# Miniprotein binders against q56419, part 9

Target 1, 326 residues: q56419
Amino acid sequence: MEGRTLEEVQEEVFKRHGVLVPKKELEDLAKALEEAGLLLTEKVEARLKEEEEKLKRERPMRLAGLSYPEGEREARAFLEAFRASYPGEGEEARVLLMPHLEPSRVPEVYGAALAALEKTPPPERIYLVGVAHRPLKEKAAALPVPFQTPFGPALPDLPALQALDALLPFELFNTPLAFREEHSLELPLFFLKGRFPEARVLPLLVARRSPELGEALKVVLRDFPGLLVLAVDLSHVGPRFGDTPLTRTLAEEARRRDLGFLERLAEGEPEAALAFLGANPTRIDGVEVVASLLPLLRERKGKVLAHRLDLEAPTLSAVGAGTLVL

## First folded at step 13 (miniprotein)

Design ea11
Fold by ESMFold2, look of step 13:
Structure ea11 (fold): chain B 326 residues (1-326), chain A 116 residues (1-116)
Amino acid sequence: as target 1 above (326 residues)
Amino acid sequence: GDLIERLEELAEEVIEYLEEHGEEELAEEIEEQIEDIIEALKSGDTESAIHILTELAETIARVLHRLGAPYELLYKVAKLLARVSEAARELGDEELFRRAWEAAIKAYDLARELLE
């Protein structure tokens, strides 16, 4: 109805159907549609408030039966199949970079992460740092509740989360709804909980680079040692992401960018890794997380275990994923 | 602006704790200093105000630790100092930025000692 007066609508109906509808009836219809839109908005707002209240107690599985099996026995078999997809051996990680891309798309990359976990002493806790796909009220956030998995609940490390919050110039517990559908935590957590069933978790999201987060985490890790996991994807190229259709040349560039980034991280040079990307022309997903965590990445040398630029034929696009141990 | 609100909230808790533990004269002295700091912040004398606030917060942390206060209250002092550190960084005062951050860590460490 925008852009037309009620008289114009009335005239159009008369031209098409030979009947004159009184303006009052059209006005009543327009008012009813506006009222229906208002009621829909109130219903959506009430539903979101209900979901927010639920998230104050727990974060349920959202991808069981879609990205991984719901039952524990089937989930165990799923993990073993993914490990088998990577025929190599891992090595111990104090920091692990792993993807959050749909697992079936990059099985050997998740398999490499499992291989690294096999070589890693069971940690008391896991600092799981994902990428916020919904806006946060602050640069970063946490949700201090159990996250459900097929292997049981991943319990939060409440003392470590409280300590982290104490060293930040903003409220850490700031956007519960951003966690509701956040696959960058749920997908890596499935693998981590399956291999470290006793570890507690600090589920963290980064929306925008936060140097304060890295400095605070450096202090907290001193008192609450654990495994640091960067749950990030790499290049995003092609029309789905605002590019021309994927060509061999663009794919080769994306792969070079991914590997160059990972290799510089593996040399303990995170600033050089960021500088190498410049304006980030292939939209590597992990940039804001790495930029937040510089104090934890400097001078840590390690190894790239796996990389894949996964093609999405229907969209002529691709997403990169990698496994890095430091 | 936000720093003033956080300071007022912390001050209320600290003053209440001190009064409940027989430190009414100290509570009154701290309240007066906080009022002066808030007035300086409102007048735009921000750098001087947060320098003084850093020193006051360090004093508060030591007093709370001496009294065996709940560690959560010391965590709030550490958080205030982290906010001061961020404010100093925004002003370009590198020395105060580092000093306030070191003070935040020290208040945090005092809180950790009380958890033991």
Scores: ipSAE 0.883, ipTM 0.954, lowest interface PAE 0.5, mean pLDDT 91
Fold by ESMFold2, fold request of step 21:
Structure ea11 (fold): chain B 326 residues (1-326), chain A 116 residues (1-116)
Amino acid sequence: as target 1 above (326 residues)
Amino acid sequence: GDLIERLEELAEEVIEYLEEHGEEELAEEIEEQIEDIIEALKSGDTESAIHILTELAETIARVLHRLGAPYELLYKVAKLLARVSEAARELGDEELFRRAWEAAIKAYDLARELLE
């Protein structure tokens, strides 16, 4: 089956409105619309090139004053309030799974992460692995520049990033623009930088599962030891995410899948954790990161410190968040 | 496609380094092998080409390490081997996939030795 030709459009306009528009005028209109779209595209491309050049030097805060305070003193008070929202003790982490959901929605889950960091010796560097919310040119990417925070710049570990790039079958530094607004790095980084102000960072994004990344990181961590952080959220259910409205049954299933996933990770069984989710019907967004990092998660046992399925009554939807130490 | 381009770029740097350090005959031999590998890749004989390339890259890594080359050059050899490993996986050659990956780690380790 074929779409409409200009002659068919001309006939339909005449049929509906009694006006015969010459074919040339229809052709001119189509060209003008295409040219207007091309000019808008060129303006957007010029802006994106400018922003890309700036991102080659630093990554500025995008969420200060929105998700966390801009000023350093207020930011430190903010951290303390979050720690206080989790009254328990943490445990030392060599691997930490924490959310990237808006912090005020799951304060005790971030508080549990802070409690774990209290028990964790200050690392020389943090491998911060988030979820790309914008397309990457490759399966994964890094941005080797300072990330601004209210606590000062989080400096990149350039030697470790260079070493990682050397073991990947693709260019690691491939999509600077994907980092421009990436909250899955910025929100966890606020907490990590506040607790480990001297640690350097490897800011990494995963768009699609990359077993190559996990194998390369296993080698790099041998020579550049540090804290591995999986900055991921769990279930996404309800109309915001393409489901029917949230019901008690759907919420219970989301909680069960979240906890079953985390518990299998805590037993050192990341393949079993992925298999448990099957087709991932509650859309746990951490699966691509976990699938990439299998060599670093196998046989590493730990504990689930916190979990919340954050209910959004206005949207009849929910998002799960958890804190896991390995 | 990308593998050919990366191999050509690495070859230029390796050959230049070898010539500058008194290894003219070895540079010539390596250049000839690289030309043969590239022709095989262009003709679609990819699996045999990447097997030979793996062996050549292992030799290049050992020679560069012996000569005390800049560690960055060995990182580039490691990266080429990681690309070869991925190409082998895409072809379904599990044995070469694992061999090329182990070779990539070896080249990386040689680079690390030069830093230490």
Scores: ipSAE 0.886, ipTM 0.956, lowest interface PAE 0.5, mean pLDDT 91
Fold by OpenDDE base, fold request of step 15:
Structure ea11 (fold): chain B 326 residues (1-326), chain A 116 residues (1-116)
Amino acid sequence: as target 1 above (326 residues)
Amino acid sequence: GDLIERLEELAEEVIEYLEEHGEEELAEEIEEQIEDIIEALKSGDTESAIHILTELAETIARVLHRLGAPYELLYKVAKLLARVSEAARELGDEELFRRAWEAAIKAYDLARELLE
């Protein structure tokens, strides 16, 4: 019935079925459908509210048994296999850029991250900055609750989160529902918790560039030292993202953009990295995160440990992933 | 609008704290200044209001620190100053932005000292 008059519906039913349905019956049906729609909406809203209330206590695993094993023993074996997929050695990280893509797609990139973590002294806390794939009420948000993992809950650093909130011109603790299904935190957190079981976590999402976040974090990091993790993907190219199917030319451009971005970050030139992307035609995912964290990335030299442009064959699309240590 | 609401809420808490801790005269003075600031904000004299508010908030932070106030209250002052800094930035006043931000950090640092 959407967009059609009752008369048009009546005529269509008559043409198809040879039955003239009285207008009154159609009106009653429309009303019943509207009432049913309203009831469905209310039910959905009630469910969302319940889920939001649950998120005040904990963030449950959403991808356990799908992207990673639910059981701890199997999860540990999973970590070891991913580490084994990267043949190199890592370096100590103060800042780690790592992917949030489905782990099975880029195992060696996650392996490189694990290699870096092996060389990193266990931090007291991890600032885990992901990408909001859902709208936030503010430019950035945090969820100050335990995140469930196969290795036990990742506990929030409440004092550091409170300090961060005090230095932001907006409410940090906003949009809890955005965290419910956000894989940009869940997937990296699996690896991080597996390596640093005792580290507290600051789960942060960035929806839009927030320079104030970087300035605030710079102050907070002085008093609350920890590992900064940028959980970001790189280029997104192909039909799923509005491009033609992946070609050699498109793949070469995606790789060029990804590596050019990462190398400039590795040189301690985050502004140059952003400028290099211009209009970001290959849709590097981490742009808003990097733009928010400029004060923390400036003058830090590091190394690109891994990069992959992974083909999703069913859609002829590809996503870039990288591991960078600063 | 949001800044005014946050200012009113913070003012109430600060005034109450000051009255409870023997700073009644200062509480009255702060109340009067806050009313003037709110009026200025409502009238569109935002630049002047932000300047005065920055100075007042810095003073409040120092007094609260001296009195040994709960650190959470100073964090609220820091957050107000952060909001003020953003308002200054939106107005294109870089100097006021920097001043308000530095004040926010100072209020935060004073709060941290109370936790030690």
Scores: ipSAE 0.866, ipTM 0.948, lowest interface PAE 0.4, mean pLDDT 92
Fold by ESMFold2, fold request of step 15:
Structure ea11 (fold): chain B 326 residues (1-326), chain A 116 residues (1-116)
Amino acid sequence: as target 1 above (326 residues)
Amino acid sequence: GDLIERLEELAEEVIEYLEEHGEEELAEEIEEQIEDIIEALKSGDTESAIHILTELAETIARVLHRLGAPYELLYKVAKLLARVSEAARELGDEELFRRAWEAAIKAYDLARELLE
């Protein structure tokens, strides 16, 4: 009861429905609801504990059959179709920025990422840095288990993860349940594992900017060289994201901010890229990841290969996605 | 609070290792310094305490490396120094922040040397 006495509830029920419910019946109902809530809480807690135990061994596919094919042969054809959506040539990447938006919405942006991977020597490992959509106990987290894909399991680089954890002022392996539904790792990983089937992975999430993560990664990459992937989306505009309905002016502003951000990153100026966004009025998704990884982005010059601001006509909203190589 | 708990856990492992390898006098000296550091942390003398802790952790790393300790123990020393570096940053002590971070990298490098 939201700050009401039983008598007040009784009076309101009578006022609205013309029935006087005895005080005893209201008391019994309240107790029954409380007991049912306790049982539901126990069931939910047990279910979450079970899911957490499963995540200690592996992270299963959640988006197979929805965002990409489940079967390996079909998945390879899917990669070929996405590559064909981008007719240009890529460039070798030491750092790759790619989206985590639904692939069918931005096929040429994922195609550009594949074009870059074609020019990139197969790495021993991939540092895959996504955006946490659920709270983490710390600023960042990892899950040191195989991630299932249609191309087989993406195996964790356990020595590199252990080394990274040793240089952080917090426990890196801190929130397994945050990975359960996290598409910012699963969607890019499909493309990465398909192109580099032998690479191990460091699956990382950032919830809040962590300068210490970037400094630690700089040391770890010295000893465990690999491909750094920022798996981030760009602008989020429109009513789904708290704006008025999308207008031509808002869409043009989102595109300008997306491209200005990417171009400053391409000049090796990540601080300038963040400053350009200011209060981040178009809600570029990648700011916390970029702010964490400054030491790895400074002075690395490269090229923007693709960008799309994808319109969601039913919601009058849009999301930006891009591909950047450094 | 959390730094104190992490320090106590590391201290137990380091002291046990030193005693098992015939370094009882050194283990006792380290134990006494750790108790002093913990008292300083509890009393709010945090900046002074983490200066002393940085020096002690550097010494522990060198000793563990000399004795051929398991690399995991040196990783724990590196992590402690990373925590000290973050504490220094929160206090605005830029010199200690940089020094503790460099010490963390050094302990990590010593651990890597033992692996290789």
Scores: ipSAE 0.880, ipTM 0.954, lowest interface PAE 0.5, mean pLDDT 91

Design ea12
Fold by OpenDDE base, fold request of step 15:
Structure ea12 (fold): chain B 326 residues (1-326), chain A 116 residues (1-116)
Amino acid sequence: as target 1 above (326 residues)
Amino acid sequence: GDLIERLEELAEEVIRYLKEHGEEELAREIEEQIKDIIEALKSGDTESAIHILTELAETIARVLHRLGAPWELLYEVAKLLARVSEEARRLGDEELFRRAWEAAIKAYDRARELME
């Protein structure tokens, strides 16, 4: 530690390895290192290496018992309750845009996604495209291992993943540690696996816009058809994101941006959706994902099923969430 | 740097395969061309190098398909062509970008045919 705070060490580890180690774990490590006379950084690195090796076999649940139930029976009841929170009927989806926000914050939006899934024939595979909240070595990445869920493991579609890799100008299988705690995949996957237990999954993360990804996926989808899921949130406004506390004006602007974005996507005009955002002053989360998937979104007509701007009262901030079917 | 490394690795595999399947002359010719391409890439003559590489990779993909090579090898050729396409894009050569990308898809398709 040589004079560094735990926060500084946490930041350094995050910068170097793209992993946010919980402060409690760092404290435990620091204590253990103090007892062992080892440098905190070495132990953290060793642990990260161990975690990386584990990720070669499977991606364990991180939010079970926190964001959703760990037990299968309870998890099924959870799904039913979320579906019940949306009073409408869904539509068949070839492309589904859904949130990755904490489910309890926007239950009816997840309910709308479930409603759409009810009208969707079980796909052979799901292309699950999330947002990388941690740095990736490349613009996009995949983790070709089983993802644990309360409903059993979501198995990867290795043939489709290999096909995708063959058509990308970079290594698709990169930065496995970025997947360890990525909620943008874990939370949507809970709902998807619960509805489609036999579907294989392509877990993809986008850090930066990759037009190559969309073009490659367009080819792959011809031979490996499946459901495309964009797991993205919408506006992020308020103090947590650098704004003043939420006001009526700020909320109205966030809603306008969210709905304007979704409506243009629903019209099959993804370029217009991106153009509508401009500099993206309300920080719509899904912009890089949409920008990467333009070839797959063009000319597809659909419907906005749900939208919510959810207030986080303790921070007077808000996050937008929506469900769109195409 | 990454392109050169990938090219060297793929070339070694392709050359080995061709020699094992009675295409020794072609293997030698490819080896020579690959050396020239690598030298051109190292010297900064990227545009000429990637143009020649695209043509060579197209030829390799056709030959590998004809010989019934492992589909994995054709996927590697497709990936090489995808990398070349990206390099062409960076250079602003839209025609070469399109050609290399179409060639990548073709190599991929040939691989898929070998899986049937």
Scores: ipSAE 0.846, ipTM 0.941, lowest interface PAE 0.4, mean pLDDT 91
Fold by ESMFold2, look of step 13:
Structure ea12 (fold): chain B 326 residues (1-326), chain A 116 residues (1-116)
Amino acid sequence: as target 1 above (326 residues)
Amino acid sequence: GDLIERLEELAEEVIRYLKEHGEEELAREIEEQIKDIIEALKSGDTESAIHILTELAETIARVLHRLGAPWELLYEVAKLLARVSEEARRLGDEELFRRAWEAAIKAYDRARELME
């Protein structure tokens, strides 16, 4: 009905069905549809408020039985199988970059992260920084509640979260619903909690680069030492992401961008890593997180342990994942 | 907008705390300065207002620390100064941006001392 007069609609109905519907009835129908849409909106809003209140108490598993096993014994065996997928040795990490891509797609990349954690003394807390896939009210957010895992709840580090909030020019606890289905926290957390069951967690999301977050975290990490984890994916190329079908040339470019980015980070040159990407033509996922955390990445040298550009044959697309220790 | 609202909320709590702890004359002086700062913010004289606010917040943090105030109140002062620092950045005032950030850290450090 949009874009046409009521008389035009009336005439079309008559031509198709042999019934002349009075203009008033068409007006009444249009109003009723609008009112029904308003009522549905109110029900959706009420449901969202209820879900938001639940997330203020805990964050339940969403991917158990889908991306990882729901039972603890099976989950532990799953971790060991992933470690076995990476035949190398890790390095101690003060900062770890790891993926959030579906684990079965890049088993050796997650295995490399586990190898790094084996060499890492158990931290008191983990600063887990993911990528917001739903809008945040601010540049970044946290959810200060237990996150459920097959290995038990990952408890929040409330004192460190309060300290962080006090040093930010925005409210840190701002968008609980954005955490509801956020796999960039849940998937890495499964691996981290499995290896460090006693560590508390700061579950953080970045939507847009926030230099303020990095400066605040530098102060908080001074007083609340822990492991910093950047839970990010790398290149996204192919038709699923707005490109032509994946070609050898596009895949080679994506791999080159991924590795060049990681290598510059490994040299302690995060600004150079960002500059290397320019306009980010292969859509590396981690740029907003890295741009937020510059003070924590500068002059910290390390090693790239693993990389894969994983092909999605059905979509003719690919996603990159890597493991970097600093 | 948001800076004014946050300043008003913090001021109410600070002034109440000072009066309850025998600092009535200081509370009156701070209240008057805060009103002047808010008036300047509303009139669009933002850069001058946040320079004065930075100095006032540093004084408030020092006094609250001396009196053994709840550390949460000093976290609120630190957060206000972090907001001032961001506003200075938006205005292109690099000197105030850095000064307000340093003041935020100092208020935070005072809060940490009171927790210990």
Scores: ipSAE 0.875, ipTM 0.952, lowest interface PAE 0.5, mean pLDDT 92
Fold by ESMFold2, fold request of step 15:
Structure ea12 (fold): chain B 326 residues (1-326), chain A 116 residues (1-116)
Amino acid sequence: as target 1 above (326 residues)
Amino acid sequence: GDLIERLEELAEEVIRYLKEHGEEELAREIEEQIKDIIEALKSGDTESAIHILTELAETIARVLHRLGAPWELLYEVAKLLARVSEEARRLGDEELFRRAWEAAIKAYDRARELME
């Protein structure tokens, strides 16, 4: 009703349709719509509470059979095929930047990550830092439960998570529902768990930059050493993301932004990488994660192993993905 | 606010622990200081309150460590100090921001020593 009185609605219906609807009938309709809306809200809230309780025990696979195979044997063959998609050699990583884009779109970029893991001694634990695609109650969050994979459950490192929570000015375990469909953790985790089946995991999400997270992680990593993984994508350009249709010029700008960002990170200059992006006109989605983790990225030099700006022909759009070792 | 609630919860545990372990007079002194800090926080004298709270929390962490208290209690002290550090940052008190953060790390380190 857009703020109109019942009399105004009645008058407009008469003007448009030649029928005078009694005020009582309009009142009854309004009441019925309000009651139906309240019942729908209550049903949705009850479902969300049920899902939240389930997530306090484990995080199930949601992309098995869609993005990767459900069976363990098929999943191992899948990993080998992806490694073969990158014919180069990796380098040992203490920090790995890898994508969370659909693996079939950027097979050589995931293959480069596998090549890096091949050169990396098995860690006791993996700090897996993804990008929250749903709102968090705080700047960052963790979910301290097993994440299911075709290779078995990825078990949480509870002592390290508890230590991290103790050094944060907010509750780390704050938004279980944000993890329910979060592919930025599930897709990289498939590759990481497949290569390091004994490693425990700290599954972390960043919604907004959190300098306190980086400072706390610096202390926690001192006592709980492990592999730090930034599970982030790069540029997002084209109509799906609010731009004009993808042109050669826009694509080349996105590629230039992606590579300039990665190269500055590889030089150990994360502040310069962020400054290079300015207002982030190509919407690199890794910026909030990098901004949170500055103390862990400074002066750490490395190498860009792979990059691809992948075209989405049906939407005239593109998404960038890269692999960086530090 | 949230800081007051966390301080009240921690205070109950700390005071109970101290009384049970022969530190009755220290428990009374800490209880009195915590009440004064909470009153200052409620009245909006936040900066002066968190300066005093930082010093008190450092003392609490040292005493708990000396007595061999549960390491979980020291993690709670560390988290309180991390919250104090963030409040100091919001107020523009850079010196207290760094002091409280260093104190949080020290309380955390003490907890780690007790786990070993």
Scores: ipSAE 0.875, ipTM 0.952, lowest interface PAE 0.5, mean pLDDT 91
Fold by ESMFold2, fold request of step 15:
Structure ea12 (fold): chain B 326 residues (1-326), chain A 116 residues (1-116)
Amino acid sequence: as target 1 above (326 residues)
Amino acid sequence: GDLIERLEELAEEVIRYLKEHGEEELAREIEEQIKDIIEALKSGDTESAIHILTELAETIARVLHRLGAPWELLYEVAKLLARVSEEARRLGDEELFRRAWEAAIKAYDRARELME
């Protein structure tokens, strides 16, 4: 209704339905809708302010009891079960790519990440880079607060976060509410905190590619060494994601795109990995993160440890997940 | 607009700090240059303004480091230079883009030294 006069609305109704609604009735309706919208807006704004203020102190678990156990003993056993789902050995990671898809859907992919962490010396800090599923005010964001886990709070590396903010052309701490339900941080963090209980964390989200973020991180990592984690999923195909129903041909293409992307990253060729995807027809989730972090990925050779394109039968859709060490 | 507001805020802090530490003549010189830069930005002479701003910010970073200023103030100088670098990139001035980024790193490095 915004942008149209009541007379235009009245004309459109008449043209489509052959009835002329009296102007008074349209005026009364418009006023009632505006008043109801104003009251709803004020209530929603108050609630959002409450949640935002809570997120300035800590980020609570949202997926305990849904994606992983809430109790520490059960959570520890959960980690062991996931490690057992990947019978191979990992390799030391300076950079780790791991998924954020529901863990029970891709247990061996998370198991491969745990295998890599077993071979990785405990870092002082973890740069955890996820994918923003809610809009950010900027290309990227961080939330400098403890993230709760069943293994205790994952404490923020405040000095490293402040250093990073100082080297960015935008405010890094810009969208606290985007972190409220962000599983691309919470799910990988469960595994990372379980294996590295003493590491501090830089919880980062990318909404849109930010070359500035990669250049700044290159400087910050010089002074604040740590483990870089790309917490990203791969192909998203099928009706849930705007395609026709999943076919064998589309699934094969998605798998080819996922593996080709990972293989090029493993050769230290992140630009080639992005170029291989072209218009990204299978909607690989990690492209904006990789495009942001090019300076940190170039010339780092490594290995693909696991991959799965997981079928969502009820939606005739699929999501790809992989584990890559560099 | 955002760059102007950021520069005005930083300028207020820097000038106050310099005056409090016996650098009143230098504070006046810096204040005048910042005024000229802000007027140029408001007039749409953005590329010329950010060239001058880069040189001034490099000088401010050196002086603040010499005086042992709070490291937070040098982080603010680094962030201003990161904003200048991004603006230079948008304008297609590749040389200034890289110079301003190098200057941002140097201001950051000075801040790191003061934290010791």
Scores: ipSAE 0.876, ipTM 0.953, lowest interface PAE 0.5, mean pLDDT 91

